VH-VL binders against q9h9l3. Designs and how they scored, part 1

All scores and structures are predictions.

Target 1, 176 residues: q9h9l3
Amino acid sequence: PRKMVAIDCEMVGTGPKGHVSSLARCSIVNYNGDVLYDEYILPPCHIVDYRTRWSGIRKQHMVNATPFKIARGQILKILTGKIVVGHAIHNDFKALQYFHPKSLTRDTSHIPPLNRKADCPENATMSLKHLTKKLLNRDIQVGKSGHSSVEDAQATMELYKLVEVEWEEHLARNPP
Structure headers, positions and changes below count from the first letter of each chain, unless a header shows other numbers; antibody chains aren't numbered by Kabat.
ipSAE, averaged over its two directions, is called F for ESMFold2-Fast, E for ESMFold2 and O for OpenDDE. V2 adds 0.75 times the mean of E and O to 0.25 times the DockQ between the complexes of E and O.
Where letters were taken out, [cut] stands.

## First folded at step 1 (VH-VL; framework fv_nivolumab)

Design n1
Fold by ESMFold2-Fast, scan of step 1:
Structure n1 (fold): chain C 176 residues (1-176), chain A 123 residues (1-123), chain B 107 residues (1-107)
Amino acid sequence: as target 1 above (176 residues)
Amino acid sequence: QVQLVESGGGVVQPGRSLRLDCKASGFTFSSYGMHWVRQAPGKGLEWVAVIWYDGSNKYYADSVKGRFTISRDNSKNTLFLQMNSLRAEDTAVYYCARDEGYYDSSGYLFDYWGQGTLVTVSS
Amino acid sequence: EIVLTQSPATLSLSPGERATLSCRASQSVSSYLAWYQQKPGQAPRLLIYDASNRATGIPARFSGSGSGTDFTLTISSLEPEDFAVYYCQQYSDWPLTFGQGTKVEIK
């Protein structure tokens, strides 16, 4: 009975040689795939590497972007108390510097039934692109101009919905 | 060897403020989240607050929210709890405890605890 | 807030006996449950995490089991140093909460 949302974040490189991943965009969608939040976010540190091929982020997106601390507050208000779905979601929570309860977190990169449906080894970490193509017959992350975090969040929610009943029953267990 | 040493406890009147310190040694303090947990005399454990390894994220129990502030100084390996508007119900031994998680991973568990410092709120 | 209820409140046993302690959650915590031991005048010590994993240095006589809402801590054969108060703790949801404790005392 808890509300459910899906999240996907894009990170840019900051720090020495751009090796630190800093939040630069966040998209959150509801259960039906409607966008609840989608903003470019300005990191507090100098951006060394935009990682544009993957992030889709360019200098122009940083103009008038929401400062990190303000964006973080907005995002946390949306996530608090909800079941949050993501793919390799630990990376998103890390970039947000946020602790989300393990019982309310669903990571589509680590759901054995989902891999089974895709004819993949249960304990393998499959990419969002592969699972989406195999199970939803949809191509995402097309081209070389970077990924859409909205598209990725929507695909992630749809993937979770394929195993939601089975996985929630697995997690909840029926008391004796 | 990991050590956590609390200080700053004492007797204080209702409505007053008190600050607790926790000195850490024997591990890389800046790589771990830290918690405060309290225990009223003869009662059980109550979680109070947590702070992320870099000080960026903080959470509080409802009973202390708005009155207590958790903070840290990684250059001094020290955790703090600023307690304002103290009530008789805040009387407890206050423990600092290390989160089991390393860096940006959180264990949400308390793998090492300090010896505790007693705070008595009485008129 | 997730409420953890421990039972019994007190277990009066002799050394060598088996101790079985229960912890019930008001809602499912999956396997996100830990057990702590506290001796008089001392800080708590982590015994079990993720319902059944022993923490570093914890003797094999301590074992945990359960999932969802019902959890058990078992001490297969009590040693003199095991007479203490035991607390369960959930880390499934905020705020982090503890049970009220079970005191294992010498008969």
Scores: ipSAE 0.000, ipTM 0.508, lowest interface PAE 14.0, mean pLDDT 87

Design n2
Fold by ESMFold2-Fast, scan of step 1:
Structure n2 (fold): chain C 176 residues (1-176), chain A 123 residues (1-123), chain B 107 residues (1-107)
Amino acid sequence: as target 1 above (176 residues)
Amino acid sequence: QVQLVESGGGVVQPGRSLRLDCKASGFTFSSYGMHWVRQAPGKGLEWVAVIWYDGSNKYYADSVKGRFTISRDNSKNTLFLQMNSLRAEDTAVYYCARDYEFWSGYSDAFDIWGQGTLVTVSS
Amino acid sequence: EIVLTQSPATLSLSPGERATLSCRASQSVSSYLAWYQQKPGQAPRLLIYDASNRATGIPARFSGSGSGTDFTLTISSLEPEDFAVYYCQQYSDWPLTFGQGTKVEIK
């Protein structure tokens, strides 16, 4: 069977007014939620805004962080040839400057059956926090010290498991 | 034994099209991002385009965006550059170059280069 | 785009002398900087990547240093084959850019 992993990235603000999102942490978990990768990542550009309330990134995390180019290589080696699950995963792929094949990508923000189970409109983009609370009865991203990309990746994998059989059958009949 | 060989260069009139090929040998072509870099006569190097190892992503320099198309055929170990609407300022030696990093296709240093093929756009 | 400025434009030296070439970036490129050597009629050859790592087969007399915006390529003792044009290149941000080149020529 083709292996499956879930990914979640934290970004900091670089560029003018900190409007560019640059990769600063990446967590990858396997099907059972075990951590395969979790590193702080040093952006190649000056960090204008750490976005700490959301990213959890602080200046001290950058001191021993893996440089972007090296981290990217490590991450892509894990993702290549696998089914990659994420939430609003296009943001993670943009930060990685990577395009994963659509046939191997699963975005929990764009799975109609998942929204249906959560009593949400099928065509709406729901937050990871909302779906996790509704479907797993678990609170994530609590507090003001920033999100845990490990926690988010684990929640994303668990959400996908709820619709995996149904959604894989749908994709087999309706390839992206 | 790792080699990149370009072909397809020549003299062409402004507004015409030309396709460049780059044949790879001696390494697993499908595992590397590939680039095109050009050099106008007597001038420095200018990056043109990149294509990722699996063909899934491509980026272009602004000067060629909308006119040039990079593509690859991993079954034939060949990289292509389709050049449309050619201008006098496109006159250059065109090099294909291998991305230093496996599987990335993202812009990197270039560890292997072809010998180059000359494209002259003149009337 | 990130502009790379190389200096000097031309460096006239004799075999056996030390060459020091500079590359300055308009904004930080961290350590994502490479150096290339180009001889007339030939493709460029990678010398240094990630600012200081010597590429495979490159002699120990070539060394790179620097980070952020200021980078140096040093050739400790010039051999006759080292007289060429040298380019720096950044791969920190899009688009990829090269410096204008430094020509190292015989006096």
Scores: ipSAE 0.000, ipTM 0.477, lowest interface PAE 15.6, mean pLDDT 87

Design n3
Fold by ESMFold2-Fast, scan of step 1:
Structure n3 (fold): chain C 176 residues (1-176), chain A 123 residues (1-123), chain B 107 residues (1-107)
Amino acid sequence: as target 1 above (176 residues)
Amino acid sequence: QVQLVESGGGVVQPGRSLRLDCKASGFTFSSYGMHWVRQAPGKGLEWVAVIWYDGSNKYYADSVKGRFTISRDNSKNTLFLQMNSLRAEDTAVYYCAKDLEYSSGWYRGFDYWGQGTLVTVSS
Amino acid sequence: EIVLTQSPATLSLSPGERATLSCRASQSVSSYLAWYQQKPGQAPRLLIYDASNRATGIPARFSGSGSGTDFTLTISSLEPEDFAVYYCQQYSDWPLTFGQGTKVEIK
């Protein structure tokens, strides 16, 4: 069976008016929640907006951050051939400029049984914070300091584990 | 009850070394960044160094860079400052300070400070 | 480094009066600014973080405002225990820096 990891990325604003989302941090945890990767990443473009309320990223994090090309290589080496779990994971893959096979991708924002367990409409896109509070009785993304991508990746893995057996069986019958 | 207790201060001659310890209790030490801040007699506050919650990153004020080393032992709830090549201008009360925010690499003010330990560098 | 300039250097007031302390940054620090109180022989005490958030246990008479480069600490009605030195501190960039302090003393 394939190994499973969970990922969460933080993005900063680059380009005109800070409208472009560029990768500035990536955290990857294994099935048990142990950290496999957690690095601040230096975008190749000038940072216009740190989006600190959301990203948790500040100028000091960029002082010795890993350049994008190097970080991308390290991250892709970890992800390739594994089942990758994330929340709204398409945003993370876009920031990484990476295509991961759908058959090996698990997006906790698009798993109907998970929403059902949280007493939410099956086809609604629920936030990671809401699902984590409802199903794990845990508060994440607390305060105004921004999100911790390690905390988010760990919560995402734990959420997936709640529906893993049911969802893997569904995917075996209904391949993506 | 959060408490930070510094020790290791004293009188030393220029060029010598001292190690300061800061023992933490009452919070999850391994979840917070820790700092050293100093204050020369009759002067204001000067930030010295930081170490991230997991020890993965460190930053220093230019005045101490290359001479001071910050470290931590999360199993012992203890923060350290190794001070080498001490100079008269390093004379100060040294405070350890806890970051307010539980966050990997995020800092936003110091909610708790130790009582301070006096380091006097004189010949 | 980011330089913080506090004014006035000394503020002489009587109990019951309003104190207004200023802190100016040499470049934008967004809202990443804290205020501390220090009494003789004591460690500093956090009053305000993120420019306007009161720290736990701090009385309502203390308030902070401002963003970018201009910040204010206000004590609405001075109590005897409020006569102390006040420092602003930025945490927008390394190195972390403090202002030189404003001494609030009895008139």
Scores: ipSAE 0.006, ipTM 0.467, lowest interface PAE 16.3, mean pLDDT 87

Design n4
Fold by ESMFold2-Fast, scan of step 1:
Structure n4 (fold): chain C 176 residues (1-176), chain A 123 residues (1-123), chain B 107 residues (1-107)
Amino acid sequence: as target 1 above (176 residues)
Amino acid sequence: QVQLVESGGGVVQPGRSLRLDCKASGFTFSSYGMHWVRQAPGKGLEWVAVIWYDGSNKYYADSVKGRFTISRDNSKNTLFLQMNSLRAEDTAVYYCARESYYYGKGSYEFDYWGQGTLVTVSS
Amino acid sequence: EIVLTQSPATLSLSPGERATLSCRASQSVSSYLAWYQQKPGQAPRLLIYDASNRATGIPARFSGSGSGTDFTLTISSLEPEDFAVYYCQQYSDWPLTFGQGTKVEIK
């Protein structure tokens, strides 16, 4: 489906001792994996912990980053009314301070048929890295620069496409 | 600073039960998957169990499946391991460990560990 | 399950010497391998993840290499605090497994 996008966000630590997770990068791809959005985002609060190992965010990326309020507006315009695919996606929505309708949300960390294809228990939560290796034979989240949210969003869309027909039929019979 | 502190270890007879607690501080506990790893005296490390960041999913090593239950209370920043039907071979130092899973997008190496708590199963 | 075999069991070396530790997997783990250091009475400490990436705060003398089934941890010049037991761990498949450890001890 062409009304479907995949999203992946990166967060940095803000607030006292870096305890708060604030949006610092967002990537959105279409059904075919083409990039619709990919921007570094400047949090409204001082960054205490870049969490570079996971986020890939460094101080240099913040120099010309899009301010949070502006980035949020751009992102929400892309997401509104579309089926949004992500992995543990509720945390991306939390970082965006946004509530996407559950009926239009697809979380690849909570799709039992996907786990079944990977020879994993249907009720288990598998990492994006593990599912991508098992089902797509591709290594993601490698290297020393942290995760690529573009790479993660693309992998997430490809994983969903493996179970799309089966899962959409399930959701039609069992609305969330 | 990230801290994980285990408690609840002790000496217990075979067939009995024991509960271990792991108190977390210095990070957003509800954002991370948590694991239990054990080490028998003089032996290497053995993975025991995992629980996802929101408590919805769990995995266990075959050696403990059906006997041990992992759980968490995110409002109290506490991880639990309920150990039933204990055997002599369960004797070990039990560590809680934080994975680099972070909302399911990371991997399963352990960036922080607790100090460990000793469980001795003997008659 | 994936079995990790570490060799040698013990390395007896002097400060200033290079240490090379091996970890071999029974099947491919791609790059999903970490290395830990453990000192007596202490919890393990993460050194290397994804086969070659140093964890935060780990000195440059520690390096990891390899992919698939053959992995190496290298300590370019041993410091007194580096004498410890080292474990590899795979996270390619469930259950997660560790090697049996290599002890680096003073000659």
Scores: ipSAE 0.005, ipTM 0.516, lowest interface PAE 10.4, mean pLDDT 87

Design n5
Fold by ESMFold2-Fast, scan of step 1:
Structure n5 (fold): chain C 176 residues (1-176), chain A 122 residues (1-122), chain B 107 residues (1-107)
Amino acid sequence: as target 1 above (176 residues)
Amino acid sequence: QVQLVESGGGVVQPGRSLRLDCKASGFTFSSYGMHWVRQAPGKGLEWVAVIWYDGSNKYYADSVKGRFTISRDNSKNTLFLQMNSLRAEDTAVYYCARDTDYGDYKEYFDYWGQGTLVTVSS
Amino acid sequence: EIVLTQSPATLSLSPGERATLSCRASQSVSSYLAWYQQKPGQAPRLLIYDASNRATGIPARFSGSGSGTDFTLTISSLEPEDFAVYYCQQYSDWPLTFGQGTKVEIK
């Protein structure tokens, strides 16, 4: 069978007024939630805004961070040829400057059966925190000191597993 | 036990072609990425090419790109390296090597074949 | 590509002595660094992976340390069978690259 991984990235602000989102941390877990990759990543551009409230990234994390080009190579080796699960995963792929095949991409922010199980409108984009609380009875992203990308990737994989059989059958009948 | 056995090496003239085989046994071949690594006489190790467990992805060293083709047949537990347009600098012992189980995407080599010598000379 | 530089090129020691081998990367490889031992006429043998994890069956006298760009392989007390060539290898980025090797020879 084709292997499946879940990814979550954290971004910092670079460029004019910190409005460009640049990759600063990436976590990848396997089907069982074991960590395959978790590194702080040094953007090639000056960091204007650490966005610590959301990213959890502080200046000290950049001291030993892996340069972007090296981290990108490592991450793409893990993702290539696999089913990649993420939440609002377009943002992660954009930060990686990467195009993953649509047929191998699973976005838990756009799976109608998952929203249905959470008693949410099927076409709404629900946050990872909300879906995880409703369906897994677990609080993630607690407080305002930043997110754990490992925790987010693990929650994302568990959410996908709740609808995996149903959604894979849907995709087989309705190919992207 | 895990075993990798290379074959197909020999003496060839520049510009000619040669195919190397690597027969695997003692493990689920279809679950592992496979690599070719070479070593010129008296020199160090040089990575040549990789193929994913299912054959879907392949990457090559710049020195062989466009001339060498890596492939595999999982039903026969065999890895191949098709070498075209051979040059004197391709002279080396060629090793096949197993990377980690496809559950771990780290390319270090726990098992190697004994190697097969390819000599490109006029 | 990432260049790995090993030093010294040759290390001449006696059995029972400690061997310390260096591998330096031209850019950070995090902890994605392995060490191999090669004896004449033989294929390389995996010793260490992820910079510090000893491979199955490798004696405790072998240890690895380091991260980023500076790595060390230590053999705490050389046995006769340890006299060989040692290579480091990075798997942080493509292409995979090896150091040029350090030969550990008997004095």
Scores: ipSAE 0.006, ipTM 0.489, lowest interface PAE 15.2, mean pLDDT 88

## First folded at step 8 (VH-VL; framework fv_amlenetug)

Design d5 (at its last look DockQ between E and O 0.49; V2 from the best seeds 0.00; counts 0 for: pae O 10.3 > 2)
Fold by OpenDDE, look of step 8:
Structure d5 (fold): chain C 176 residues (1-176), chain A 124 residues (1-124), chain B 108 residues (1-108)
Amino acid sequence: as target 1 above (176 residues)
Amino acid sequence: EVQLLESGGGLVQTGGSLRLSCAASGFTFSDYAMTWVRQAPGKGLEWVSAISGWGDSTDYADSVKGRFTISRDNSQNTLYLQMNSLRAEDTAVYYCAKGPWEYDRSGYDYFDYWGQGTLVTVSS
Amino acid sequence: EIVLTQSPGTLSLSPGERATLSCRASQSVSSSYLAWYQQKPGQAPRLLIYGASSRATGIPDRFSGSGSGTDFTLTISRLEPEDFAVYYCQQYDDYPYTFGQGTKVEIK
């Protein structure tokens, strides 16, 4: 069986009007929730919008941040060959400029059994915060100081574990 | 000036193989992801494959997965597309495009430069 | 995959008229990751708009993009003779990247 990790990234705004999402923090946890990686990352371009209210990123975090190229290499080494769990994970992979095999990707925002367990429509895209509250009875992303990518990655892993057996069996019968 | 020049297209029989090349110039090749997009005669655009700037990540459309392989030689500023087990439906003009990701820019993942394309015709 | 449906299939207009092209997505697409391309016969596509509303370098201001969620629009305020072509929308929000089927803007 393949090892499983969960990832969550925080992005800042670059480019015109800060509409381009650039990686500024990445957190990776293992199956047990242990932190394997958690670094602030320096985008190659000027940051127009830190999106602090959501990202938790501030200018001071970029002073000693890991350059994107270096961070990307570190992160890819961790992800390679593993089942990667995330919430709306395509955003994380895009920010990383990385393609992870679909067969090894688990997106908790698109797992019908998970939504069903939370009494949500199976085809709806529910927030990580909502699913975590409903299924884990835990509040995440509280306050206005921004998200904790470690906390979000841990929550994502725990949510997946609730439906892991069922979903893995489904995927085995219906490979992407 | 950015330039992309595709080559390697031609006539091939069903089940055959063909290797396309795209020579790039006018930019730091390794800092940009590269993409292949194809267009069947009289049809629309179809994304085929992409490779990261450093070549350590690739992805493919379902229609070509397992048959096509994208690669690059950054020392030669060249992008490749190895096409095996070709089918009639693979007949198209194949474009190389700069994108979808850019390292030295703001992270835009659009295709801002395209080659002129090379025609691949698969006959039964 | 995200399916992009463009409408109309063909738009017949005269020079000087306003062109409005629609691109509808099967699911929500971030406005940051929607592009428009122009293609003329025998030529490669040319990027017009990225991020739903940002004009690419060298693109005249008569071209504009708008929209969010599942509905996006390309507008040509006053058609020039050189604007008669096929236009494609594209999303690069999720894999696989997908294009609309295209809208042909032809001269009436």
Scores: ipSAE 0.007, ipTM 0.562, lowest interface PAE 10.3, mean pLDDT 90
Fold by ESMFold2, look of step 8:
Structure d5 (fold): chain C 176 residues (1-176), chain A 124 residues (1-124), chain B 108 residues (1-108)
Amino acid sequence: as target 1 above (176 residues)
Amino acid sequence: EVQLLESGGGLVQTGGSLRLSCAASGFTFSDYAMTWVRQAPGKGLEWVSAISGWGDSTDYADSVKGRFTISRDNSQNTLYLQMNSLRAEDTAVYYCAKGPWEYDRSGYDYFDYWGQGTLVTVSS
Amino acid sequence: EIVLTQSPGTLSLSPGERATLSCRASQSVSSSYLAWYQQKPGQAPRLLIYGASSRATGIPDRFSGSGSGTDFTLTISRLEPEDFAVYYCQQYDDYPYTFGQGTKVEIK
């Protein structure tokens, strides 16, 4: 059986007008929610907008941050061969400049059974905050200090566990 | 000035192989993911394959997976598509395409520059 | 994968008329990840709109894009002779990237 991890990333704005989303933090947890990786990451180009309200990233975090190319290598080594769970996970893979196999990808923003458990429209894209509140009775992303990528990765894994048996069987019958 | 120039198209029989090249200039090649998009005669556009800027991550459409291999040589500013086990449905004009943002090596973007395409014809 | 369905298949219009082209996605697409292209016979596609509503460099302001979720629209407010072509929508929200089947805008 394949080992499963959950990932969450925080991005800052780079490029013209801060439009490009560049990786500035990544957290990976195992099935039990234990932290396997949690690093601040220095983008390869100038940070235009720290996006601190959402990202939680401040200038001080970048002083000792791991350079992007090194961090990416470390992260991809953890992800290779594993089922990777995330929320709107395509954004995390975009920030990593990485294509993970679809057959090994689980996106809690696109799981109809999970939406049904939350009394949400089956095919809607639901926020992590909303699903976590409804299904786990937890408030995440609280306040104005930005998101915690460890907290978000842990919540994402717990959400997936609620539908894991049903969804894994579905995917086995309907390969992506 | 960004330029993309495809080459290597031609006539090949079913089951055969062909290698396409795309020569790139006018930008820092390794900073950009590169993409192949094809268009069968009289049909719409179909995404085929993409490769990250450093070449260490690739993706393929299901219709070509296992038969086509995308690669790049960043020292020569050249993108490649090795096409094996060709089928009649692979007949198309193949375009090389590039996204708009410096340091966006993701391959998840729209395409602001396209080559003029190279025709691949697969006959039985 | 996200399927994009364009309508109508063909628009027959005269110069000076307004063209409205629709693109419907099989699942929600962030409006930041939808693009429109123009393609003339024998030519590569040309980018018109990205992020559902942002015009690419050098694109006349008669081209506009709108929409969100599953429903997106390209509008040409006043057709010029050079606007008669095939138009494609594209999503780049999730791989594989997909294109609509195209809408041909032709002279009536």
Scores: ipSAE 0.086, ipTM 0.704, lowest interface PAE 6.4, mean pLDDT 88
ESMFold2 (binder alone), look of step 8: mean pLDDT 90; pTM 0.919

